# VH-VL binders against Uncharacterized protein mtre-1 (mtre-1): the designs that were tried, part 25

Target 1, 142 residues: Uncharacterized protein mtre-1 (mtre-1), of Caenorhabditis elegans (q09347)
Amino acid sequence: YHQYRELKCSTPTNSIRGGPDRAECHLVLKAEELETGRPVPTGLGCWQEDHDGEEREYCDIVCPKSHTVFISYIDQGHRACFNFITYQVEKRNDEHVLWRSGKCLNSTVNYRIGCKFDDPFETQFKSDNEIFAHLRARARRV
Below, E stands for the ipSAE of ESMFold2; O stands for the ipSAE of OpenDDE; V2 stands for 0.75 times the mean of E and O plus 0.25 times the DockQ between their complexes.

## First folded at step 13 (VH-VL)

Design s64 (framework fv_tafolecimab)
Fold by ESMFold2-Fast, scan of step 13:
Structure s64 (fold): chain C 142 residues (1-142), chain A 122 residues (1-122), chain B 106 residues (1-106)
Amino acid sequence: as target 1 above (142 residues)
Amino acid sequence: QLQLQESGPGLVKPSETLSLTCTVSGGSISSGDYYWSWIRQPPGKGLEWIGSIYYSGRTYYNPSLKSRVTISVDTSKNQFSLKLSSVTAADTAVYYCARQSDYWLGEYFDLWGQGTLVTVSS
Amino acid sequence: EIVLTQSPATLSLSPGERATLSCRASQSVSSYLAWYQQKPGQAPRLLIYDASNRATGIPARFSGSGSGTDFTLTISSLEPEDFAVYYCQQRDTFYTFGGGTKVEIK
């Protein structure tokens, strides 16, 4: 039984949000034999669970309070394992977990996990297009 | 041997709900290796994926349609169904049901029904 | 969303000629691209998956190549039944199709 997990974080220095208001972390998952269904005490571990007949790997992800989780793919040999069907971020007891399909358990994949401060104005937008337009306007002002 | 067949009304009035059923024959819908999908094609135009469902009931929807789409599965009848609410003339299309390979089989649409034309008009 | 641009929109050729069809993605889709053939009044048929693998029952004259953002479908020698519309499709992020290329008799 061994789980290989590593979380590395950095804060962007050039952000249209006016300075370093985001921290980006990447989580590395390695194919390894896991203790099925076992939660990891440190909050940065992964475990396996059955979800409605489908085996999944769940991993803890942590962001500071008042921050929104942002996830993107990095350094992936098997892109199909990070298609929207094969992974998702979910809330569980006000904490965030990332799950991925059990069909991908024999693959090593990297996530870039970012935490961005909840901007009260940004959270008022109804669509991604409105958010993008607002961010472009701020970029031109800077 | 495995076949898919669409069925449902060919004419729907604007603002109403479009409802279609796909019947799977020659095999079981309760397969862990496949998702079951709806794809549409307006006359003379290209293809648009609507959504997919796993036999457990888990669904995945096109973000552009998500607020109007519901897909459901009935494993006892070997069927899955599409409901698209608040239709307009822009929803006039040939609607296809299709089998979608799961991750390990390439996630492509490898078996299709013949398609059914749904016209939205008053 | 990932946009797929197919070119040319129409390709006019004679039986026996080689057809080369292009599909360009707005961002990288690695090798997660498929090609479909559609004849008038019929459902699409899967030809190629994961850029270069022929689907079951597809003749050897059909081949796919490419990765990242640029993909090609080649038909080495056109048969009469090959005159149809061809669509590319990506599976990297959701599922989107290209606008299609019509291969027609010259």
Scores: ipSAE 0.000, ipTM 0.522, lowest interface PAE 15.5, mean pLDDT 73

## First folded at step 14 (VH-VL; from s11 with light chain Y91R N92S; framework fv_umesolerbart)

Design k1 (at its last look DockQ between E and O 0.58; V2 from the best seeds 0.00; counts 0 for: pae O 10.4 > 2, grease 19.6 > 18.9)
Fold by ESMFold2, look of step 14:
Structure k1 (fold): chain C 142 residues (1-142), chain A 123 residues (1-123), chain B 107 residues (1-107)
Amino acid sequence: as target 1 above (142 residues)
Amino acid sequence: EVQLVESGGDLVQPGGSLRLSCAASGFTFSDYEMNWVRQAPGKGLEWVSFISSYGSYIYYADSVKGRFTISRDNAKKSLYLQMTSLRAEDTAVYYCARESYSYGFDEYAFDIWGQGTLVTVSS
Amino acid sequence: EIVMTQSPATLSVSPGERATLSCRASQSVSSYLAWYQQKPGQAPRRLIYGASTRATGIPARFSGSGSGTEFTLTISSLQSEDFAIYYCQQRSNWPYTFGGGTKVEIK
């Protein structure tokens, strides 16, 4: 069973490489790879942590209990996001998050992500509002 | 060997159209942003257009916006520049150039250039 | 757009001497500045990126300095192969812009 995500991060201008403006990200939920998808409100499901003195922004990509998560492509208006350096998909218990750091925090980037599940995704969330509630509750935990 | 080879330059009349191609070899093409740069005879370098690794982000110089279209085909390892409404001032050698980057150092320069293809726009 | 101004347009220098090339931006480009060398009939070659970092294989006699709006390329002891045209390019903001070039000639 497949689900797809886009994580779209943009700065106000898109014009400056790793500039002064923090990118804001929103997730797009897709049941099929080529569909338009259902947007999650911008900023929902994302939070900041310090990791060994480095600021990171984590975003829940809503692939809980997925056995396989992959990034099918990364497309950047200005190159600043490098796998394992300034971003990575990380598994936290049954959840998957994407973190960004450094100049990647201030850069316009689009991630296309695939998730594979043993059971249909709809068995975990009955509606998009349930997904949004899950994401709001995450913000309070951190 | 890392290589970029441009083709498709020709003599065209003003208002005409032309499609330039750039064939890449020796590297993973889909990992790199790509650019077109031109140089009029006896003149300096002018940046023309940029396309991101998978084409979500495209930028043009003001002098070519609305007339030129950059595209890429990652399966064919090819970069393209579709030129329309050509003007005499578009006469130049057109280079394709690979955007470089360095692990951890934010490298920002064109590290690999083709040898160029000449476009002449004359009546 | 950001205008890049190079000076002088032509620099006449004897072999073995120092050449100093100037590049000025109309607004700050931080350190997002590259230098290229171009010889007649050839594609440009990258020399310096990030304002001051030499590209791999570039001789130590080439050095770049500056940040913000003022940048300098220095060739500490000119060799015969260094007579060429040198371009700076800002890479901070779209559109990327080149300077007009400085031609380094044998005096």
Scores: ipSAE 0.318, ipTM 0.774, lowest interface PAE 4.2, mean pLDDT 88
Fold by OpenDDE, look of step 14:
Structure k1 (fold): chain C 142 residues (1-142), chain A 123 residues (1-123), chain B 107 residues (1-107)
Amino acid sequence: as target 1 above (142 residues)
Amino acid sequence: EVQLVESGGDLVQPGGSLRLSCAASGFTFSDYEMNWVRQAPGKGLEWVSFISSYGSYIYYADSVKGRFTISRDNAKKSLYLQMTSLRAEDTAVYYCARESYSYGFDEYAFDIWGQGTLVTVSS
Amino acid sequence: EIVMTQSPATLSVSPGERATLSCRASQSVSSYLAWYQQKPGQAPRRLIYGASTRATGIPARFSGSGSGTEFTLTISSLQSEDFAIYYCQQRSNWPYTFGGGTKVEIK
């Protein structure tokens, strides 16, 4: 079973380059990779952490219990945005998150992420509202 | 050899349309952001348009917004500039230039340029 | 837009002499500053990127310095092939903008 996510991170000016403005990320839930998808309300599911003195912004991509998560598409922002260096998908317990750091935090970038599940994703959440509640709770745990 | 070759430049009347092409070779085209830059005769360089690797991000100079459309076909390793409502002030040599992707943290700027193609807008 | 101002417009220098070209930004562009060289009838050639990094194949006599709003391109000892127009460019913010250029000519 597959699900897809689009994480759209944008600065106020949609700048690819770094700058003083932090990008804000918006998650889109997709059943199929090329569908329009369902947007997650702004401000849900992302939080900031300090990682060894470096600021990271984490976003829950809503792929819990996924056995395989991959970036199927990326239109990178800042050229200093590199996988495993300034952004990465991580598994944290049963959840998957995408973090950004460095100049990627202040850069407009779009990710398309695929998630594979052993069971239908729909069995984990009854509605989008439950997903949103999950994201709110997730952010508060940090 | 890494190369960019522009084509499509011509003489057109004001209000006319023209499509420029830029053929890339010698490198993985989809790994690079592409730009159009123009230079009026005897004048300086003017950035015209930018397109990201997969076309998700596009930017235009104010002078061409609403009239020019940048696009790319990564399968064909080609960059395009569709120009409409051409004006005399659009007369210039048009260059395509690749913007290098850094594997470090440096900004490599426009490292490869085509030879340019001349667009003349005149009645 | 960020306005890039180059000075002087024309610089007359004798072969072997030092040439100093200035580029000023109307607001900070950090280190997102590049220098290009253009000879008559040719496309521009990248000289410096990141304000101070010399591009591959560029002679050591070319150097870039500065950050924020003030930048300098220096040619330590001008060679005959260095007579050209030099442009600075900021890529910090959209739209990308070039300076007006400095023509380096033989004195």
Scores: ipSAE 0.006, ipTM 0.635, lowest interface PAE 10.4, mean pLDDT 90
ESMFold2 (binder alone), look of step 14: mean pLDDT 91; pTM 0.927

## First folded at step 16 (VH-VL; framework fv_umesolerbart)

Design m1 (from s29 with heavy chain R98K Y101W F103Y A109Y I112Y; at its last look DockQ between E and O 0.04; V2 from the best seeds 0.00; counts 0 for: pae E 7.4 > 2, placed apart)
Fold by OpenDDE, look of step 16:
Structure m1 (fold): chain C 142 residues (1-142), chain A 123 residues (1-123), chain B 107 residues (1-107)
Amino acid sequence: as target 1 above (142 residues)
Amino acid sequence: EVQLVESGGDLVQPGGSLRLSCAASGFTFSDYEMNWVRQAPGKGLEWVSFISSYGSYIYYADSVKGRFTISRDNAKKSLYLQMTSLRAEDTAVYYCAKESWDYSTDSYYFDYWGQGTLVTVSS
Amino acid sequence: EIVMTQSPATLSVSPGERATLSCRASQSVSSYLAWYQQKPGQAPRRLIYGASTRATGIPARFSGSGSGTEFTLTISSLQSEDFAIYYCQQHNNWPFTFGGGTKVEIK
């Protein structure tokens, strides 16, 4: 079973090379890869961490208990966001997150992310409000 | 009127099992996160477990992890705590607590508590 | 876990006097701090959340202040019904943790 996520990060100048402005990201939940989807309220799901002296921004992609997460799309010709270099999807406990670093933090970039589950997502999570509440809870630190 | 009524507290031997229940009324149960909080006799409050609206997200205190299981039945407006491998230190009054989120201040708190149910673990 | 420390353990106050209760966090909990009141044989009752917001129905004589690691609950003029144990709790980190409580007793 599949679900998809769209992480949309934007800068005022739509820079794909990195600029002076930090991108603001928001997440869209999708059942199908190319559907419009359901937006997550702004300001939820992303946080900053220091990783070995480098600033990273992590965003929860809301694919808990997924056994497989993959990037299905990234804007073509991007000049700042490179997989495993300035961004990556990783699993933290039962959650999956996408982190960005370096010039990717200050770049406009769109991701489509696929998540695979053993059971249908809608059977696991019956309400978007529950998901949003979780994201708010995620903002409460471990 | 919001009401939370715990039940199931009893005297059990160490290593035993017990299931607590909390019956909720007066609010849309499925819209709110629920918690268990316990209080040993003459002691302070200790958070035990958290469960999201539909049970998709759960948290436990380290002291009960692997032994206790929180669950809920939204159709019955009920919260449960299955306790296993009970220890003397689990002796406490167990409260179910409704969690509230205030959007204007982005703050959380337990806005309603049940009367509690006493669990005694003793040989 | 974040350790919450309340002081004093016991506070003796005369009716009509000001009571000041302290709560300290081992690390910053921002403003995600709640206060609860518990009377003998009763369940806790919410007083303050977000460090400084009074819950509905709570008298104005109760006030909360602070942020980060230092918090204070103040009862401006203690009433007979205010003698109880007060707990602070942080909602910033998992696991949620409570202070040890301050018993407000009559002098």
Scores: ipSAE 0.349, ipTM 0.795, lowest interface PAE 1.3, mean pLDDT 94
Fold by ESMFold2, look of step 16:
Structure m1 (fold): chain C 142 residues (1-142), chain A 123 residues (1-123), chain B 107 residues (1-107)
Amino acid sequence: as target 1 above (142 residues)
Amino acid sequence: EVQLVESGGDLVQPGGSLRLSCAASGFTFSDYEMNWVRQAPGKGLEWVSFISSYGSYIYYADSVKGRFTISRDNAKKSLYLQMTSLRAEDTAVYYCAKESWDYSTDSYYFDYWGQGTLVTVSS
Amino acid sequence: EIVMTQSPATLSVSPGERATLSCRASQSVSSYLAWYQQKPGQAPRRLIYGASTRATGIPARFSGSGSGTEFTLTISSLQSEDFAIYYCQQHNNWPFTFGGGTKVEIK
């Protein structure tokens, strides 16, 4: 079973080389790769952490208990986001998050992400309201 | 071996149109930003246009904005420049250039250039 | 637009001597500065990026320095093949402007 996500990050001026302004990200939920999808409110499910002296922004991509998560491609105007250096998908407590750091934080970039599950996604969330509630509850933990 | 081969340069009259092409080989074309740079006879280099790896971000020099259109076809590994409303000052050798980013130094540069194609705009 | 100014326009230098080329930006470009070499009848070729890093295959006699608004390309012992025009370019933001070039010629 497959689910797809877009994580869309943009600065106010669509700066693609890292400027003064932090990009704001929103997730788009997709059951099929090429559909329009259902947007998550901008910023919901994203938070900042310090990792060994480096600022990172983490975003929950809503693929809990997925056994395979992959980035199918990354659309950025100029590379400021490099896998394992300034971004990565990582697993946290049966959840998957994408983090960004460095110039990637201040750059317009879109990720397309695939998630594979053993069971249909609706066995975990019956509606988008349940997804949003999950994301709001995560924000309170930090 | 990385190669960039421009074509489509010609003699045209003012107000005319021309389409330049750049055929790429020896690298994964869809991973890299591409640029057009021009050089008028006996003059320096002038940046003309930029296109991102998937074509979502496009920029032009003010001197060509509204008259030139950059595009790419990643399946054909080709870069294009559609020129319209040509003027005498557009006379130049046009180069396509592959952009690279070095993550260790967080720096950009044009690492490979084609040999250029000559556009002459004259009555 | 960031204006890049190169000086001198022409350097006359004997083989084996040091050549020093200057590039100034009208506003800070941090270290987003590249140098290119162009010989007659040829396309430009990459020399230096990140203000000071030599591109692959570039001889050690080429070195770059500077940051912000002031940059220098040095050729420590000029060889016969180094007589060419050298351009600096900023890639801090669009448009990616070039300097006017410095022609290095035989004295």
Scores: ipSAE 0.048, ipTM 0.669, lowest interface PAE 7.4, mean pLDDT 87
ESMFold2 (binder alone), look of step 16: mean pLDDT 93; pTM 0.941

Design m3 (from s29 with heavy chain N35D; at its last look DockQ between E and O 0.70; V2 from the best seeds 0.00; counts 0 for: pae O 5.3 > 2)
Fold by ESMFold2, look of step 16:
Structure m3 (fold): chain C 142 residues (1-142), chain A 123 residues (1-123), chain B 107 residues (1-107)
Amino acid sequence: as target 1 above (142 residues)
Amino acid sequence: EVQLVESGGDLVQPGGSLRLSCAASGFTFSDYEMDWVRQAPGKGLEWVSFISSYGSYIYYADSVKGRFTISRDNAKKSLYLQMTSLRAEDTAVYYCARESYDFSTDSYAFDIWGQGTLVTVSS
Amino acid sequence: EIVMTQSPATLSVSPGERATLSCRASQSVSSYLAWYQQKPGQAPRRLIYGASTRATGIPARFSGSGSGTEFTLTISSLQSEDFAIYYCQQHNNWPFTFGGGTKVEIK
């Protein structure tokens, strides 16, 4: 079973390069790869952690218990996001998160992500409001 | 050989429309952001529009916003500029340009240019 | 919009001499500054990017310097092929504006 995500990150002015402003991200939920999808509120499900002295911003991509997660492409306004260097999809327990660091934090970027599951995604969440509630509960823990 | 070739320039009346094409060869087109730049006869360079490598980010100069539409087809290795509501001041040679990015210096340039296609807007 | 101002508009220089071209930005563009050369009937050619990094294949006589709002292009020991128009361009943010150009002519 397949689900798709877009993680869209934008600076306040959609500036392409050279700005000091941190980008804010929102997730788009998709059942099919090329559909318009259903937006998650900006910032919901994202948080910051320190990793070995480097700030990272993590975003839950809402692929819980998926056995396979992949990035099909990355499209950048600020060409500062590089896999394994300034961003990566990481598995935490049964969740998948995408983190960004360095200049990628100030980058206008779009990630297209695929998730594969053993069971239909709808067995975990009955509605988008249930997904939003899950993401709000995560914010209270961090 | 890395190459960009524009086409579609023509003589048109004010208010008319044209579609410019830019054919890319000799490089992986989907790895590169692309731009249109124009140059009025005897004048300097003016940036027109930008499109990211997969089309998620598109920007226009204020002088063309709402009248011009940039697009790309990565499968066909082609960049396009759809121009409408053309004005005399749009008369120019139109270049397509490839952006290059150097990660180590965090720096950009237009490293490959086409030879240009002439658009003339007159009554 | 970031306005790029080049000076002088025309620079008359003898072959073998040094040329210094100026480019000023109306607000900081950090080091997001490129220089191009254009000969009549031709497309521009990349010379310098990142304000000071010479593009591959560009002769060592071309050098760039500056950051923020003030930038220079220097051509040491001008050659006959260097008589052209030179443009600076910022790509800090859209619109990616060019300067008005400096025409380098043989004295």
Scores: ipSAE 0.206, ipTM 0.732, lowest interface PAE 4.8, mean pLDDT 88
Fold by OpenDDE, look of step 16:
Structure m3 (fold): chain C 142 residues (1-142), chain A 123 residues (1-123), chain B 107 residues (1-107)
Amino acid sequence: as target 1 above (142 residues)
Amino acid sequence: EVQLVESGGDLVQPGGSLRLSCAASGFTFSDYEMDWVRQAPGKGLEWVSFISSYGSYIYYADSVKGRFTISRDNAKKSLYLQMTSLRAEDTAVYYCARESYDFSTDSYAFDIWGQGTLVTVSS
Amino acid sequence: EIVMTQSPATLSVSPGERATLSCRASQSVSSYLAWYQQKPGQAPRRLIYGASTRATGIPARFSGSGSGTEFTLTISSLQSEDFAIYYCQQHNNWPFTFGGGTKVEIK
């Protein structure tokens, strides 16, 4: 079983190569890679952390219990995000997150992410509201 | 060898259409943002259009908005520029150019240029 | 759009002499400034990027400096092959814009 996610990060200005403004990210849930998908409400799913003195923004990919997560697609308004340097997908406990740092934080970039499961995703969440509630709960703990 | 080769330049009448192509070789085409830049005879350089690696982000100069369409086929390692409603002022040598990024200096430039293809719009 | 102004339009220099080309932006472009060289009948060639970084294969006599709105390309000792038109270009804002060019010719 598989699902797809789209993480769309955009800066408020038309800054091409980054700038002073942090990008705002939106997550879209998809059953299929190329479908329109279902948007996660704005403000949910991402948070900031310090990692060894460096600021990172983490975004939940919302692929719980996934055994395999991969970036299937990346498109940037400019070349500023580099895998393993200024962004990476990693597993934290039973969750997968995508972090960004450095110039990538202030860059417009779209990620398409695939997740593989042992069980259908819909058996994990009965509705999107459950997913959103989970994201909100996480935000409260941060 | 890293190379860009433009083609498709021709003589067309005002109001006509023309499609330019740029064939890339010697590098992973999908890793790079691509641009079109033109140069009218005896004049300077003018940026025309930008397209991101997979086409999600596109920008045009105001002078060509609504008339030109940039696109790419990464499987064919090709960049395209569909031009419509051509005007005399569109007469120029059209270059395709690869954008390079230096991570260490956070710097950008057009590091590879094609030889250009001449588009002439005249009645 | 950001207007890039190059001066002088034409620079007459003798071989072996120092050439100084100016490029001014109507607003700050940070260091996202590139210089290109173009010879007759040829495509432009990248010389400098990031305002001051010399591209691979470019002779040491070429150097770039500046940030924000004022930039300079310097050719320390002009060689015969350096007579050409030089363009600056900003990569900071849409749309990308070029200067009008400076023609470096033999004095």
Scores: ipSAE 0.022, ipTM 0.702, lowest interface PAE 5.3, mean pLDDT 92
ESMFold2 (binder alone), look of step 16: mean pLDDT 93; pTM 0.949

Design m4 (from s29 with heavy chain E33D; at its last look DockQ between E and O 0.05; V2 from the best seeds 0.00; counts 0 for: pae E 6.4 > 2, placed apart)
Fold by OpenDDE, look of step 16:
Structure m4 (fold): chain C 142 residues (1-142), chain A 123 residues (1-123), chain B 107 residues (1-107)
Amino acid sequence: as target 1 above (142 residues)
Amino acid sequence: EVQLVESGGDLVQPGGSLRLSCAASGFTFSDYDMNWVRQAPGKGLEWVSFISSYGSYIYYADSVKGRFTISRDNAKKSLYLQMTSLRAEDTAVYYCARESYDFSTDSYAFDIWGQGTLVTVSS
Amino acid sequence: EIVMTQSPATLSVSPGERATLSCRASQSVSSYLAWYQQKPGQAPRRLIYGASTRATGIPARFSGSGSGTEFTLTISSLQSEDFAIYYCQQHNNWPFTFGGGTKVEIK
């Protein structure tokens, strides 16, 4: 079973080389890779962390319990976002996240991410509101 | 009309148990996160518990953890609060409250409240 | 938990006057702040959400402002039906917490 996510990060100048402005990212939920999809509330799924002295922004791609996550697309010709260098998908506990760093933080970039599940995604989350509740719970602190 | 109606409030002794119900009507119950909020006589509001649309996520106030259990039946459009080991300080009007999300403002609030049901814990 | 502090506890105002209610959070709650009105013998009613967005059906005389740790509810011209207790509540952290309330009473 597959689901797809689109992470759309944009800067005012649409820079693909890195610029002075931090990108703002939006997550889109997709059943099919090339469909329009359903937008996730802005700012709900991303957060800042320091990793060994380097600033990173992490975004939840909302693929819990997925056994396989892969990047199916990134804008071609990008000059700031490079896999394993300034961005990467990783698993944290039962969540999958995509982090960005360096000049990629200040770049316009679009990702398409695929997630594979043993069970249909809708068995985990029966509605978008449930998914948003997940992101809300993730974003909130104890 | 969108409506929440609580029931089950009663007088119970300390250490007793009680189950509250909240019946929803006028909206798609399964689309909304639900909460219990209580208010002791002459006091302010206190959040008690949260349950997501399909029960995947549940949270409790520390004051009720281990004693209260929130649940829901979306087919019956009902919210429940099972209370055990009741204490005098649990005496309150208990409200069920619908939590709504505004996408445009990325904000939440309790937009619909029931009229409440009174729980009195006294020896 | 985030402690929400409302001031003053009681506000005495005359009809037609401006009422200003304060709500302070012990730490930042961003804009995840709601205001509720409660009249005697009634359930709370949502007034403001997202710190500054007026709920549907709420008169224009009600307005909310602030972010982070300081918030304000303003009633520009108090009407007779506005005498009530007002609560602020944060949605930023678990557990959700309410302020102690401000009672707006007739002067």
Scores: ipSAE 0.194, ipTM 0.772, lowest interface PAE 2.0, mean pLDDT 93
Fold by ESMFold2, look of step 16:
Structure m4 (fold): chain C 142 residues (1-142), chain A 123 residues (1-123), chain B 107 residues (1-107)
Amino acid sequence: as target 1 above (142 residues)
Amino acid sequence: EVQLVESGGDLVQPGGSLRLSCAASGFTFSDYDMNWVRQAPGKGLEWVSFISSYGSYIYYADSVKGRFTISRDNAKKSLYLQMTSLRAEDTAVYYCARESYDFSTDSYAFDIWGQGTLVTVSS
Amino acid sequence: EIVMTQSPATLSVSPGERATLSCRASQSVSSYLAWYQQKPGQAPRRLIYGASTRATGIPARFSGSGSGTEFTLTISSLQSEDFAIYYCQQHNNWPFTFGGGTKVEIK
């Protein structure tokens, strides 16, 4: 069973070369790869942590209990986001998060993410309202 | 051989439309952001438009916004510029350019340029 | 939008002499600056990127310097093939603006 996500991050001016302004991200939920999808409010499900002296922003990509999560590609107008260096998908318990750091925090970028489940995703969330409630429960430092 | 070849330049009347194409070969087209740059006869270079490697981010110079549409087809290794409502000031040689990034220096440039295609907008 | 200002518009220099071209940005572009050479009837050719890094195949007589808002291209000993128009371009943010060009011509 497949679900798809886009994580879209943009700066206030849509700067694509990294600048003074922090990008803010929103998730787009897709049941089918080619659909327009259902946007999550910007910033919802994202939070900041310091990791070994490096600032990171984490976003929940809403693939809980998925057995396979991958970024199929990223689309950025610059090369500030590098896998394993300034971004990565991590599993935290039954949740999957994407973190960004360094110049990637100030960059306009789009991630396309695939999630594979053993059971239909709808068995975990019956509606988008349940998804949003899940993300609000994670709301943290800004 | 890494190459970009523009085509579609022509003589058109003001208010007309024209589609430019840029064929890429010798490199993985979907790895690169692409740009259009133009140069009016006897004048300097003017950046026209940008499209990211998968098309999520598209930007235009103010002078062409609303009239020009950049697009790409990664399966065909092709970049396009659809031009409408053409004006005399759009007369120029139009170049497609590949944008490269050097990770070791964190630096950018347009490293591969096509030969250009001439668009003339005249009565 | 970031305005790139090149000076002088025309630089007359004797072969074998040093040429110094200036490029100024209206706001900081860090080191996201490239230099191009263009001869009549040809597409531009990349010379310098990252303000100071020579592209592969560019002779050592070309050097770039600067950061932020002030940048310089230096040609330490002009050769006959160096008489051309030179453009700077910022890559910090769209629109990726070019300078107006500096024509380097024989004195």
Scores: ipSAE 0.075, ipTM 0.693, lowest interface PAE 6.4, mean pLDDT 87
ESMFold2 (binder alone), look of step 16: mean pLDDT 93; pTM 0.948

